Miniprotein binders against q56419. Designs and how they scored, part 7

Target 1, 326 residues: q56419
Amino acid sequence: MEGRTLEEVQEEVFKRHGVLVPKKELEDLAKALEEAGLLLTEKVEARLKEEEEKLKRERPMRLAGLSYPEGEREARAFLEAFRASYPGEGEEARVLLMPHLEPSRVPEVYGAALAALEKTPPPERIYLVGVAHRPLKEKAAALPVPFQTPFGPALPDLPALQALDALLPFELFNTPLAFREEHSLELPLFFLKGRFPEARVLPLLVARRSPELGEALKVVLRDFPGLLVLAVDLSHVGPRFGDTPLTRTLAEEARRRDLGFLERLAEGEPEAALAFLGANPTRIDGVEVVASLLPLLRERKGKVLAHRLDLEAPTLSAVGAGTLVL

## First folded at step 2 (miniprotein)

Design d19b
Fold by ESMFold2-Fast, scan of step 3:
Structure d19b (fold): chain B 326 residues (1-326), chain A 82 residues (1-82)
Amino acid sequence: as target 1 above (326 residues)
Amino acid sequence: GTVRVEIRITGLSPEQMAEIVRLAVELAKELNLDVRIEFHGDNELRIEVEGDPEKVKEFLKRLEELIKKLGPDARVEIKISE
């Protein structure tokens, strides 16, 4: 994306509002924004290009000290506390659906995922499919570098990533900057690396449904078997998500839609799960991921281990989270 | 004249977004600015602020400091009238 010139900014203000802001005042504002690094300028663009080059070598932790502990010992205790928060036993997973919501908000849901991982034989690799929270140049992307964690770096499965890239009609490694700050990969990866320290990873982001990705992954998974992880959240309701303030009726609707979606996936009917949601009025995160991965989800039966609609009282909003084993 | 800017914030957790929203509203009231907050998806926060250029500048600097303290992993983009 281009940086904006003062002339372009001034012209756009005039065009949209019919008011010409004095050049000096606009220049002073633009200078202050540039100094703060907030206006997309040549300097900010150069910095972003440098960050992109650094991402060709490794992906550093961004949420350490915030969403999980930075130190390995503390991280291990944190992970075990989450497991302890779930009173049930897990089941072996070939496909795991788990959240990427802030873990402290839904500890029992992450605990259920950990329980499933305990029953799962250590995979040689993990296909970690998250949701792009930043624009991608293509429908999906991957970053083929080590991802740092408190348990050591999660190493990329480069042969499997290259095989996937070769089968896709677009460049898989197309948007490195989208991975710089991406919690839908970082948060599940913390738990996955803690449980399977030797597993390599394929960190994948989906921005828009890509049937090509699902078809290619089906081929790659046969040659490079591993654990498929869908790191997705469920309903997003309330003002934080462009909706009205949470009511009992809206909360009940969100829970019904979350559970109906998960239960249909557990029956091996992903098309029925998508159809059940219709227009997705509660904004279930992961619809695009499920729609992309249809060939991998059909006829796989499993079990919903946990579900929670987490209430955020200050904003009158809620986010659904669940753990599903297939 | 007045100026209007759009601030796009990504990479915040749900808790960080809620806190930034609360503080942005308080800051706009303190500076007597019009603010509109929109949510785009589950991770993108858009804040539009409109008013006196010097007060908008102060709002942006103080908001950036708040974002760095509460969500240092967040990415911030600013566009005038977009």
Scores: ipSAE 0.000, ipTM 0.299, lowest interface PAE 13.4, mean pLDDT 81
ESMFold2 (binder alone), alone request of step 2: mean pLDDT 83; pTM 0.813

Design d19c
Amino acid sequence: GTVRVEIRITGLSPEQMAEIVRLAVELAKELNLDVRIEFHPDTNELRIEVEGDPEKVKEFLKRLEELIKKLNPNARVEIKISSPEEIEKLKKKLG
ESMFold2 (binder alone), alone request of step 2: mean pLDDT 77; pTM 0.711

Design d19d
Fold by ESMFold2-Fast, scan of step 3:
Structure d19d (fold): chain B 326 residues (1-326), chain A 82 residues (1-82)
Amino acid sequence: as target 1 above (326 residues)
Amino acid sequence: GTVRVEIRITGLSPEQLAEIIRLAVELAKELGLDVRIEFDPDTNELRIEVEGDPEKVKEFLKRLEELIKKLNPNARVEIKVS
């Protein structure tokens, strides 16, 4: 094409041919690759700035057509099928713990969450707390933009987000790019928006334990009451997570740890839940979220509605998922 | 003898891609290995082929896997030995 830049030509050559680095010429080629790497870094930085600017306006769907249907009608049927997969009754939730792993792997667990939402009065806003799968500049972050869903955009609760930001010792809106591809928010949000289409959302990510986040949220929830959702998975076991291949014994241990953790949370004893995990080490990805939100979880009694350990047979690995209402 | 290993990685962001490429080149230089790197921006698939002494190749794979896990634990990695 006429009008192609030198940069576009260089990018096509890299794409088609790659880089061969023979041992005897590594020093010469390392300098050339360092220069190419610097150019690639400048290009990726420019691309990231462009994506960051787009994220100031809205957060597009990333998993539509993959983890859930893109069309509203098909999405509605999908949600109804998940609810039908859980034969039990829900309970009203003031706090809901639900998973964020691929929904098709644990449909009955998401169905239990839907059952709980069915018994819950529609909230004005949802505090959706997920786990950061990408580095954050601070311990936690939020993105104050509409999140697209098949049911329409989930609108941010700007006054509540600003109130939260004002109470924190760090800038809340600190890492927009971390939200570009974040399934711990997108997957639960699909179900929450389908059930509560009018609710505004506070999309929050926790990377590291932030007691100040829990204290600030306790204050904000008083003025801006809403549903608190902890979107967390439970045990991560097996080679995919740096552990030994899954055995019956390790699977039973994972189920016991997950249930012991959830039951202690259900008793309104989140410190006891964390201590239980300290005595029974595991890779529960929700630990930092629970540790951050202690003031919101204490003395809230509830019920574990569902728990499953999802097996990834090809990798002999597993991820625990559960639904807890408080 | 020598061994050849092909590593295919998908699911990386552009930043993670750049960092993994830099490490692969650095490690190949440090360990005295031949390395070939190909990237397809349409598929976001990174292919790394490393060849050399089995002991050195194992060290290369160990350190590369460590970085991949640190940068993106959800990245898909396929390894083929020949």
Scores: ipSAE 0.000, ipTM 0.209, lowest interface PAE 12.3, mean pLDDT 80
ESMFold2 (binder alone), alone request of step 2: mean pLDDT 86; pTM 0.835

Design d3a
Amino acid sequence: MEKWRFEIEFAKGLSPEEIEKFVREFIEKAKELIELERIEIEYRDGKVRIRFTIRAKSEEDAERFAKEMAEYAKKKGLKNVRIEREE
ESMFold2 (binder alone), alone request of step 2: mean pLDDT 68; pTM 0.605

Design d8a
Fold by ESMFold2-Fast, scan of step 3:
Structure d8a (fold): chain B 326 residues (1-326), chain A 91 residues (1-91)
Amino acid sequence: as target 1 above (326 residues)
Amino acid sequence: GEWEELDPNDPRVQELAKFAVEEYNKKTGKNYEFVRVIRAERQEVGPDGTRYRLTIEVREKDTGKTYIFEAEVFEDPETGEKKLESFREVS
C-alpha cells in the first residue's frame, strides 16, 4: 500500500487534473486495490495448498525425460547400460553409499552400485537417506507417499515410517514441500526401484546432523530389517562451489580426500572418516548424513567399489562420486 | 557441508546482502535500506549450489530506525539464480 491518506490522494488529483473526486469513490478504489492484493496472496496460497494436497497422495517424477528416460522400456535399457559401464562384479551390501548427482556424469559409479545390488538379496524395504537441498522445519524429514518411477511407484513402508516417527523427538513428516523437487532421493530411487521393484521405501532427508535419527533408525532396522542407502556426493571443488579454479593438483587432492573418507568408512570407523575430513577440509555433501547415522556405520567393514571426480569444464569445478558397500 | 566464514566487506557478499534486502522488500512491501553486512557465512549444498547466511543491518526509510536481520540466500552458481530462503529479525 502507498501509505498516503485518502484525503492526500483527493488533494493531489484535484491539483493535477482540476477535478474533485468524491471521497466515497476513492474509498471504493482503495477497497478494489486491497481486493486485488488479496487475490495475489490467495493465488499463491492456493498454489501452495495444491502442491501440498498432491504430495499427500504421491510424489511425481520431476527428472523423467531429463536425467533418466520416462518410458519403462527405455528406462530399463538405460539402467542396463549403466550396469555395463562398470566392469566389476560387485559385493553384497547391507549398507550402500551411492551418489545422487547427474547419473550421465558418473555412469561407472552408478554401475558399481547396480553391481552391488545384483549381489544383494532383495530387501523387503530400503531406507533411502538423502540430503535436503531445501529447508526443513526439523533436522530431518520423510514423506510417506508413493514415489513415482518409470518402473512403477515405489511404495512407502508405512509401519516402519510410523515406528521411526514414534521414536523421534520431532514430527518426522514435517516438510512435505521439500520433497517436491529433491534429486538426492529421486535419482538413487530410479536405480533402486529398477533392481528391487518389490521393495518398499523409507524416503528420508537430512538437513542438519541428527544423532537422534541414527539412534532411532538403529532400533527400527532391528524390527524392520532392510537395505540402508546413503545417497551422498563427495568433494565439491572449484568456482561453482566458491573455490579457486580446478587444477590438476587440486583435483588429485580432492580424489585423495574422497578415497580417505570412503576407506575409513569401509574400515568401520565413521568417526575417523569425519575427523579425517576435519583435518583435510572438503565440501563433502554426505558429512551431515554420516554424522547422523554413526550408530549404523560403526564396526561395519566393507569395500570401495568405485570412485570418480567428475569435471564440469565450463566452471572449472568438479564433484566427487563413489560407491561403497558395508 | 559446514558453515565457512566470509569477509563481510567482500563485494560478492555485499551484492548478496543487497539482493536479500530488495527481495524481502518486494515480497513484504517493506521499505528497508541496506546499511551493512555484520557477518557472512557460506555452506555448500552439493551440486545444487551454495547457501549464504548473512547478518545485515537495515534502516527503515520512513522512521530512520535500524534493525538487524539474519538472511539465508540460496544460489545456483552455474545459472546465477538466487532465492531468499529466510529473512528474520535478530532481537
Scores: ipSAE 0.000, ipTM 0.117, lowest interface PAE 22.0, mean pLDDT 82
ESMFold2 (binder alone), alone request of step 2: mean pLDDT 86; pTM 0.851

Design d8b
Fold by ESMFold2-Fast, scan of step 3:
Structure d8b (fold): chain B 326 residues (1-326), chain A 92 residues (1-92)
Amino acid sequence: as target 1 above (326 residues)
Amino acid sequence: SGWEEVDPSNDPRVQELAKFAVEEYNKEHGKTYEFVRVIRAERQEVDGGTRYRLTIEVREKDTGKTYIFEAEVFEDPKTGEKKLESFREVSE
């Protein structure tokens, strides 16, 4: 290990590649490399570069067989079961807010999203905006490759992605490794591809507020019209997320916070929705997405189709999830 | 304006802001996280001050478990007033 700590290796890799390698992966690699007498940092960097090269060709499924079925027939049945879990009718969406939480936790919320997609004319392209769960080199990023799904590959809209890149003050295709494992894109994409198999996709991640992204998207959407999807979860409360144990009062506060946020978005008032959350925006991981997309959300009236605060009883924690159509 | 990379090892202010972020989060959420190190730091000049984005490693005192958080801290350079704007887990 050449006297280097795992922390030093992690930091060096992050500075050079903009990716935070989990300590467990570094531990496993370090043990293998110590037996072989190899340089850890050089081998980690070589491995990451190889993974980046693979991501220039395609983005493979990571959650197939775990969060959704691998086979197309089974995946179709799974999707229809989720639709059936929501008893209501959908509403046409130009903008759809849906969760990226594990689908089995909130089937009726995903069912509401499917109902909205059922009422929406098939778009030529989908602007899928998720939340970065790994550091990005810039405020936002995209990966311009096919994303594999059980329904076949979701193809990138290369002309629209290139137009977006050209309008931004930073390189859009800046952190391919952040897309290797990203459930905020993979889980919504499963449902979107199942409903709109012919639609091309712009897979976008937001790490921090980028008003430039919203302004550029407003321009690109004019020439490349499509469905805008915000894949965001709502309140995160309880010990699992750094809060005190959930009480009835805190659960009601979280629900009120979620619904107040969604209702203000439905009124076409995204700035008021952000202000409503006050000084505690960390409670909703999608705040940075909404803050980045303000120009696309203003003056669009819509409807909240579903909301659920999903309780994790063993940890006294909860995550909010909702479906909003604009 | 855009984000500017800052070397965390060369900037004592970055270290102070990271410790502030951990302490504020602990107060707000009843946690016992101990500051370990800053992995990455960026700053952005905004109207009325500077916003810092910090990737911070912490250790939970009672369990010894380590976590990595991304914190956003606003600083008014005229008053030195600091505000923790966000604090979210990045790794495991």
Scores: ipSAE 0.000, ipTM 0.309, lowest interface PAE 16.0, mean pLDDT 84
ESMFold2 (binder alone), alone request of step 2: mean pLDDT 84; pTM 0.829

Design d8c
Fold by ESMFold2-Fast, scan of step 3:
Structure d8c (fold): chain B 326 residues (1-326), chain A 106 residues (1-106)
Amino acid sequence: as target 1 above (326 residues)
Amino acid sequence: GEWEELDPNDPRVQELAKFAVEEYNKKTGKNYEFVRVIRAERQEVDGGTRYRLTIEVREKDTGKTYIFEAEVFEDPKTGEKKLESFREVSPEEARKIAEEALKKAG
């Protein structure tokens, strides 16, 4: 028990959980754990396992009242406003690529996704593939529990999830805590559940390229047909992302890169889409998702419905977002 | 005392919010940038004022936005500020874990 060690614990707890625990409280805790013959790490791990067990029952809303309204009436009005922001008609989707960044930044892109969902027959299930923003124990993970939304709980498709797990060389249900705070699933799910309230969901996260996931999903989709949704953002450019300050030329390059990527996906050529990005694929957070799902994207033709490069003037940076139907 | 609502756009509130984000970055190694104050409240306590701020921040590396609730203590005589809490709405998990561990140990 050292003052430095307690300061490090305070900083780690603040970093991981966002709360500054008073040093005296940590000192009292360290003393109590020492008297009990336990390490602080062991106690925290035990409590995190308890929270993991709770996540085996239900995934609560985290962004309600922040990124979308808590009440169902207000949530439906919110969806209608986003749909109205897109002046075009949608197109039927078997595969939908949509963003997962804050919806208010690119309302017309989410509106395009809603337009596509209007033209799509209600699926029995949605394969929702997001990007892991926290490390996973394996390359990919799923959480087989109801996900709460303002439109009611999105129920897991347990038979399809079990079929998928059986085909994978790793444990699919491997990192429950990664799903506790995951906007790449929660934000798209809000829109998907609002349009398809009866559809069951397979909530999937990709952390690293998993060709075995794409191969397994191709098999599972034959027995359990449904809508495949890739929740991915596009170019990240500017000083915020390690580039020089955004210029008109860099913004135009980012837009051309995004559209070139999407158009190649729309031609059913996902390997060509990845190759087009060249040495900078990590500038697009969904690259690992696309690379994992190659068997599901090949030879599927479609259409880019919307694209926006959202400019952040204070940082001279931008993030790309798009809606693609396959 | 009771919590009193403040104008989120008050320059003093804006300065307190920026302080909170800077302190959080310093303590965590995060690269959050201040975006705006959503709600601001103050409470008079013994020896100073506590501010409770609901702040939108953006993570520079990812472009993602998050909403945090920060509590800042200020000594009005010296202007000295202390960040007491900075938590994403809503895991109070770290504090709860610490409290539960203490109760179970003794």
Scores: ipSAE 0.000, ipTM 0.257, lowest interface PAE 16.9, mean pLDDT 81
ESMFold2 (binder alone), alone request of step 2: mean pLDDT 80; pTM 0.772

Design d8d
Fold by ESMFold2-Fast, scan of step 3:
Structure d8d (fold): chain B 326 residues (1-326), chain A 92 residues (1-92)
Amino acid sequence: as target 1 above (326 residues)
Amino acid sequence: GEWEELDPNDPRVQELAKFAVEEYNKKTGKNYEFVRVIRAERQEVDPETGGTRYRLTIEVREKDTGKTYIFEAEVFENPDGTLKLESFREVS
């Protein structure tokens, strides 16, 4: 119906179904649809205002009962099952790269992250950097409130967040609603809070590359040392992501791209890692995060603990996931 | 309700996807145009009342940049046919 007259709609219905709909009924339908749209707009606006107000106090769980259990006991068992899915030992991490896709799709990759956290001394705070899946008013944002988890609330590190805000050329606490539904923070946080229940968090989202964020974080980390976590997924391949249907060859190319990227990061060469990906930055979730955090990733050597390309047969699509310690 | 897979080319699915893109643009000031539905699913939220939630994987094009993005949208349909965009997020 977009840009079509009522007469054109009437003609199309007649040609397609052999039924002549009276013009007045089409007019009544168009008016009803417009009125429904106005009611919907009013309801949506009211609910968004309510959600924004709630986000000034806390960030509630959105994926509890879906991606992880609501109850603490069940959540603990769930987390231990993921750890058990990875047969290796972890390595101590000062920087951890882990995924944020649905955990049940890549349990051994989350298991590798848990293994690394077991080898890591409990940090006072975690800098959790995810990818904005909703628009931000600025290149990056943070939400300085408790994030609810089955293991209790993950409390914000207010002094470190305020120090970060003061060093940035933009307002850090700029888009609270972007945090309402954000799995790139919620899913890693479930695992991080389960392992480090006393750690405070800096929940950060990157929408566009922000070199100023990396420079400011380098300063803040000196005064407020902690674990840096990059919550990023790797290759996105197939029709579900606007790409050609997955083939064996394309899957192998995606695996090579992911591993080449991770191995260059493990060598302390993040610029080389970005260059290796070539001209399509949207093929890997988290390019903007890595590009923003260059000062924190240079000259840090580490190890790739796990990598998987999760295959989704119904859509002929795949998402890469990995665990890297630096 | 379990999620049930739908035909992405179903006319109603196409209408819901266009609604989602238009509603998102209206609320965010974005200028996305609808390209296609990649995947569609539905869930009966209340079987007795008839409320239905749709989960749609949608390809959009940003008019200003020409770049394409894939979003997952959740649209809730009340028994009276009133629609609500519950979420619209880039697929990771």
Scores: ipSAE 0.000, ipTM 0.188, lowest interface PAE 19.5, mean pLDDT 85
ESMFold2 (binder alone), alone request of step 2: mean pLDDT 87; pTM 0.860

Design g1
Fold by ESMFold2-Fast, scan of step 3:
Structure g1 (fold): chain B 326 residues (1-326), chain A 119 residues (1-119)
Amino acid sequence: as target 1 above (326 residues)
Amino acid sequence: DPEEVLKKAEEAIKRAEEALKRGDYRTAIEEALKALELLLQAYAETKDPELLRKALEAAQLAIEAARRAGSPELIARALEALARVYIELAKLLPEEARRYREEAIKLLEEAERIAREHG
């Protein structure tokens, strides 16, 4: 650190790449690099094992103080402010589709979800299905531990989780580390726990479509009734998502795509909703969740309460968010 | 989409392994470095430590290819790749952060030494 920054050294290496040195010198250097790499691999694996062991006891908050307040009183006021952002009355939900996008970006959409929860009788348990933002060893996973929130821990419904695990052709509790930092569960859970503090939860992640998950959940829900929550965002458009820069036309297309998808779900036609996306560019992160849960969504009519396309001007990108009750 | 980026990284690793087997060391290191870049990009988006572990494996594949090639240019690139992983590991392991930054600087300085040797 005396006199040179890491960036300065890095720039010099890049400038001077094209020279030749004696073979023995290169061999000694390659050997040293290989040994260093092996030591780092061991250390990273040890750290991952430590994090995995901690997750056997509880899932700590990761977004407290960032996306929502850490203190219970402040968290309660925050939640009520989001409810106030939506001027509507809500509808009772048997199935709720809500976003997992940063709440401050779409407050009226989260407000609509809160309005629906106000009209919904307190469930004994919540089936919270999010989108895996990290690879899973299987198509889906769950973590059967308390999830910390500012309103106290959201306790797992162990009997329902065990029943679900028993009905699946794969181990449900297969990737604990995927839950360490997962906003598609943490952000909806904040709102759900604030409204239903006594409800137990089944925190579920979908990475790839799993029809067997939907079939198993249909059986489990019959024996363990509860609120089904799909925590999914809608269109992802723009350079941030590997797309061309957002234009007025592309934003209008994204809004039409989102609403067309949601309206078909509201008619109890989830296959038609998926087919609609297939006929149009598919950039909705919830498609694998909807495809997995078809048996639970068929023939359930409902209503789209809110929709917004959140514009991110610096990146010329946008993310769609909506609230749907079924 | 981090999942799409991970898929491309895995494809690049497969191409690197196949190139290494046929003795195409330049292609092997280039594909390994592409995989590393994609894995570090996915890590930036997800913060998943497993992606850093895979990035370390990609760096090791680049080192193996450079070792077999006996090329100072390829060795320098492999050193830079390992240094990039060390920088991210310093952020992941705060108690070891100083050590990993020092190792990254050392690796970059050695790559610089190699690069200047016959210039």
Scores: ipSAE 0.013, ipTM 0.403, lowest interface PAE 7.3, mean pLDDT 82
ESMFold2 (binder alone), alone request of step 2: mean pLDDT 84; pTM 0.810

Design g10
Fold by ESMFold2-Fast, scan of step 3:
Structure g10 (fold): chain B 326 residues (1-326), chain A 95 residues (1-95)
Amino acid sequence: as target 1 above (326 residues)
Amino acid sequence: GKEEVIRLWEEAVKAFQSGDHERAFRLMLEAIRLAAETGDRELLEAAMRVFLAMFEELQDPEEKRRLAEEAIKILEEAGQPELAERFRQEIEKIL
């Protein structure tokens, strides 16, 4: 009704249908529609509060039966098949960069990550840093609850999370609903929990650059040592992401930018990796994560184990994925 | 025309967001058919992007297979056999 008078509505109905609707009936209808809208809003708000309350206790699987099997035995076979898809040996990781793209699209990249985990001593805890695909109230957030997996719940490291929260200038546990559907944590966690079933987890999301997060994590890692995992995808190119249809030239540009970024990280030069990308024209979604974690990545040398630019033929688009060990 | 294609996919998105998946995909498949008839490759690719985004949210593998087959058939019938083959390859990969 905003921007239209009841007299204009009455006159339009008369002109089209030859019926004069009393103004009082139109007023009553407008009030009923507004009341129905308020009821719908209240119902939506009640549902969101209910979901938020559930997330205070646990984070259920969302992608079981879709991106990975929901049964433990089937999930184990699935994980081993991914390891088998990578013919190389892994290397010990203190920091692991791995994708969060649908695993079936880049099995050899996930296989490389699994190979690295085989060479890595079991950590007491995993700092799992993903990318927020939904708005956060602050630059970063965490959810301090068990995350369900086919291998059992990944338990939160509450002392380490509380130590981190105490060092930050913002509330760390600020947006529970952002974790309800977050594949950048769920997909890597499937593989990590399968390899390190006893490890506790710090599930962290980055929405915007937070240098204070990296500084705080450096302090927390000293007192609570663990494996740092950056769960990030690389270039996003093509019409799905605002470009023209994928050409050989655009694909080569994306590969060059992905590898140049990873290689500079492997040299322990994260600032150089960010500078290399400039304005990030191929849209590497891990830029904000890397920019937040600079103090944890400097002077730490390693190796790129795998890289793939995966073609999404129906949209003539592509997404880059890689595995980097530091 | 182009405006009709855009209207159809806008209605499809609204139907999908309201939970009416049957209506959403019916409208989206019609948008793809009309986009193919325009000869506007960018418009057709944009319509396919919308379809794929909705398709990826589906959880039933048999529903996904049926809808993929319908989309491929529409592209073939619209005289886009190369695009239909590329779409088939991509869908087989994510099913």
Scores: ipSAE 0.000, ipTM 0.134, lowest interface PAE 18.2, mean pLDDT 83
ESMFold2 (binder alone), alone request of step 2: mean pLDDT 82; pTM 0.807

Design g11
Amino acid sequence: SDQEKLFQLLKEIAEALDRGDYERAAELVKQAAELAQKVGDTALAELLRYVSQAIQEGNWEAVKTLFWYIAIYALKLGDPELARLAREIVRLIEEGRIDEAKELFRRLVEEVK
ESMFold2 (binder alone), alone request of step 2: mean pLDDT 56; pTM 0.428

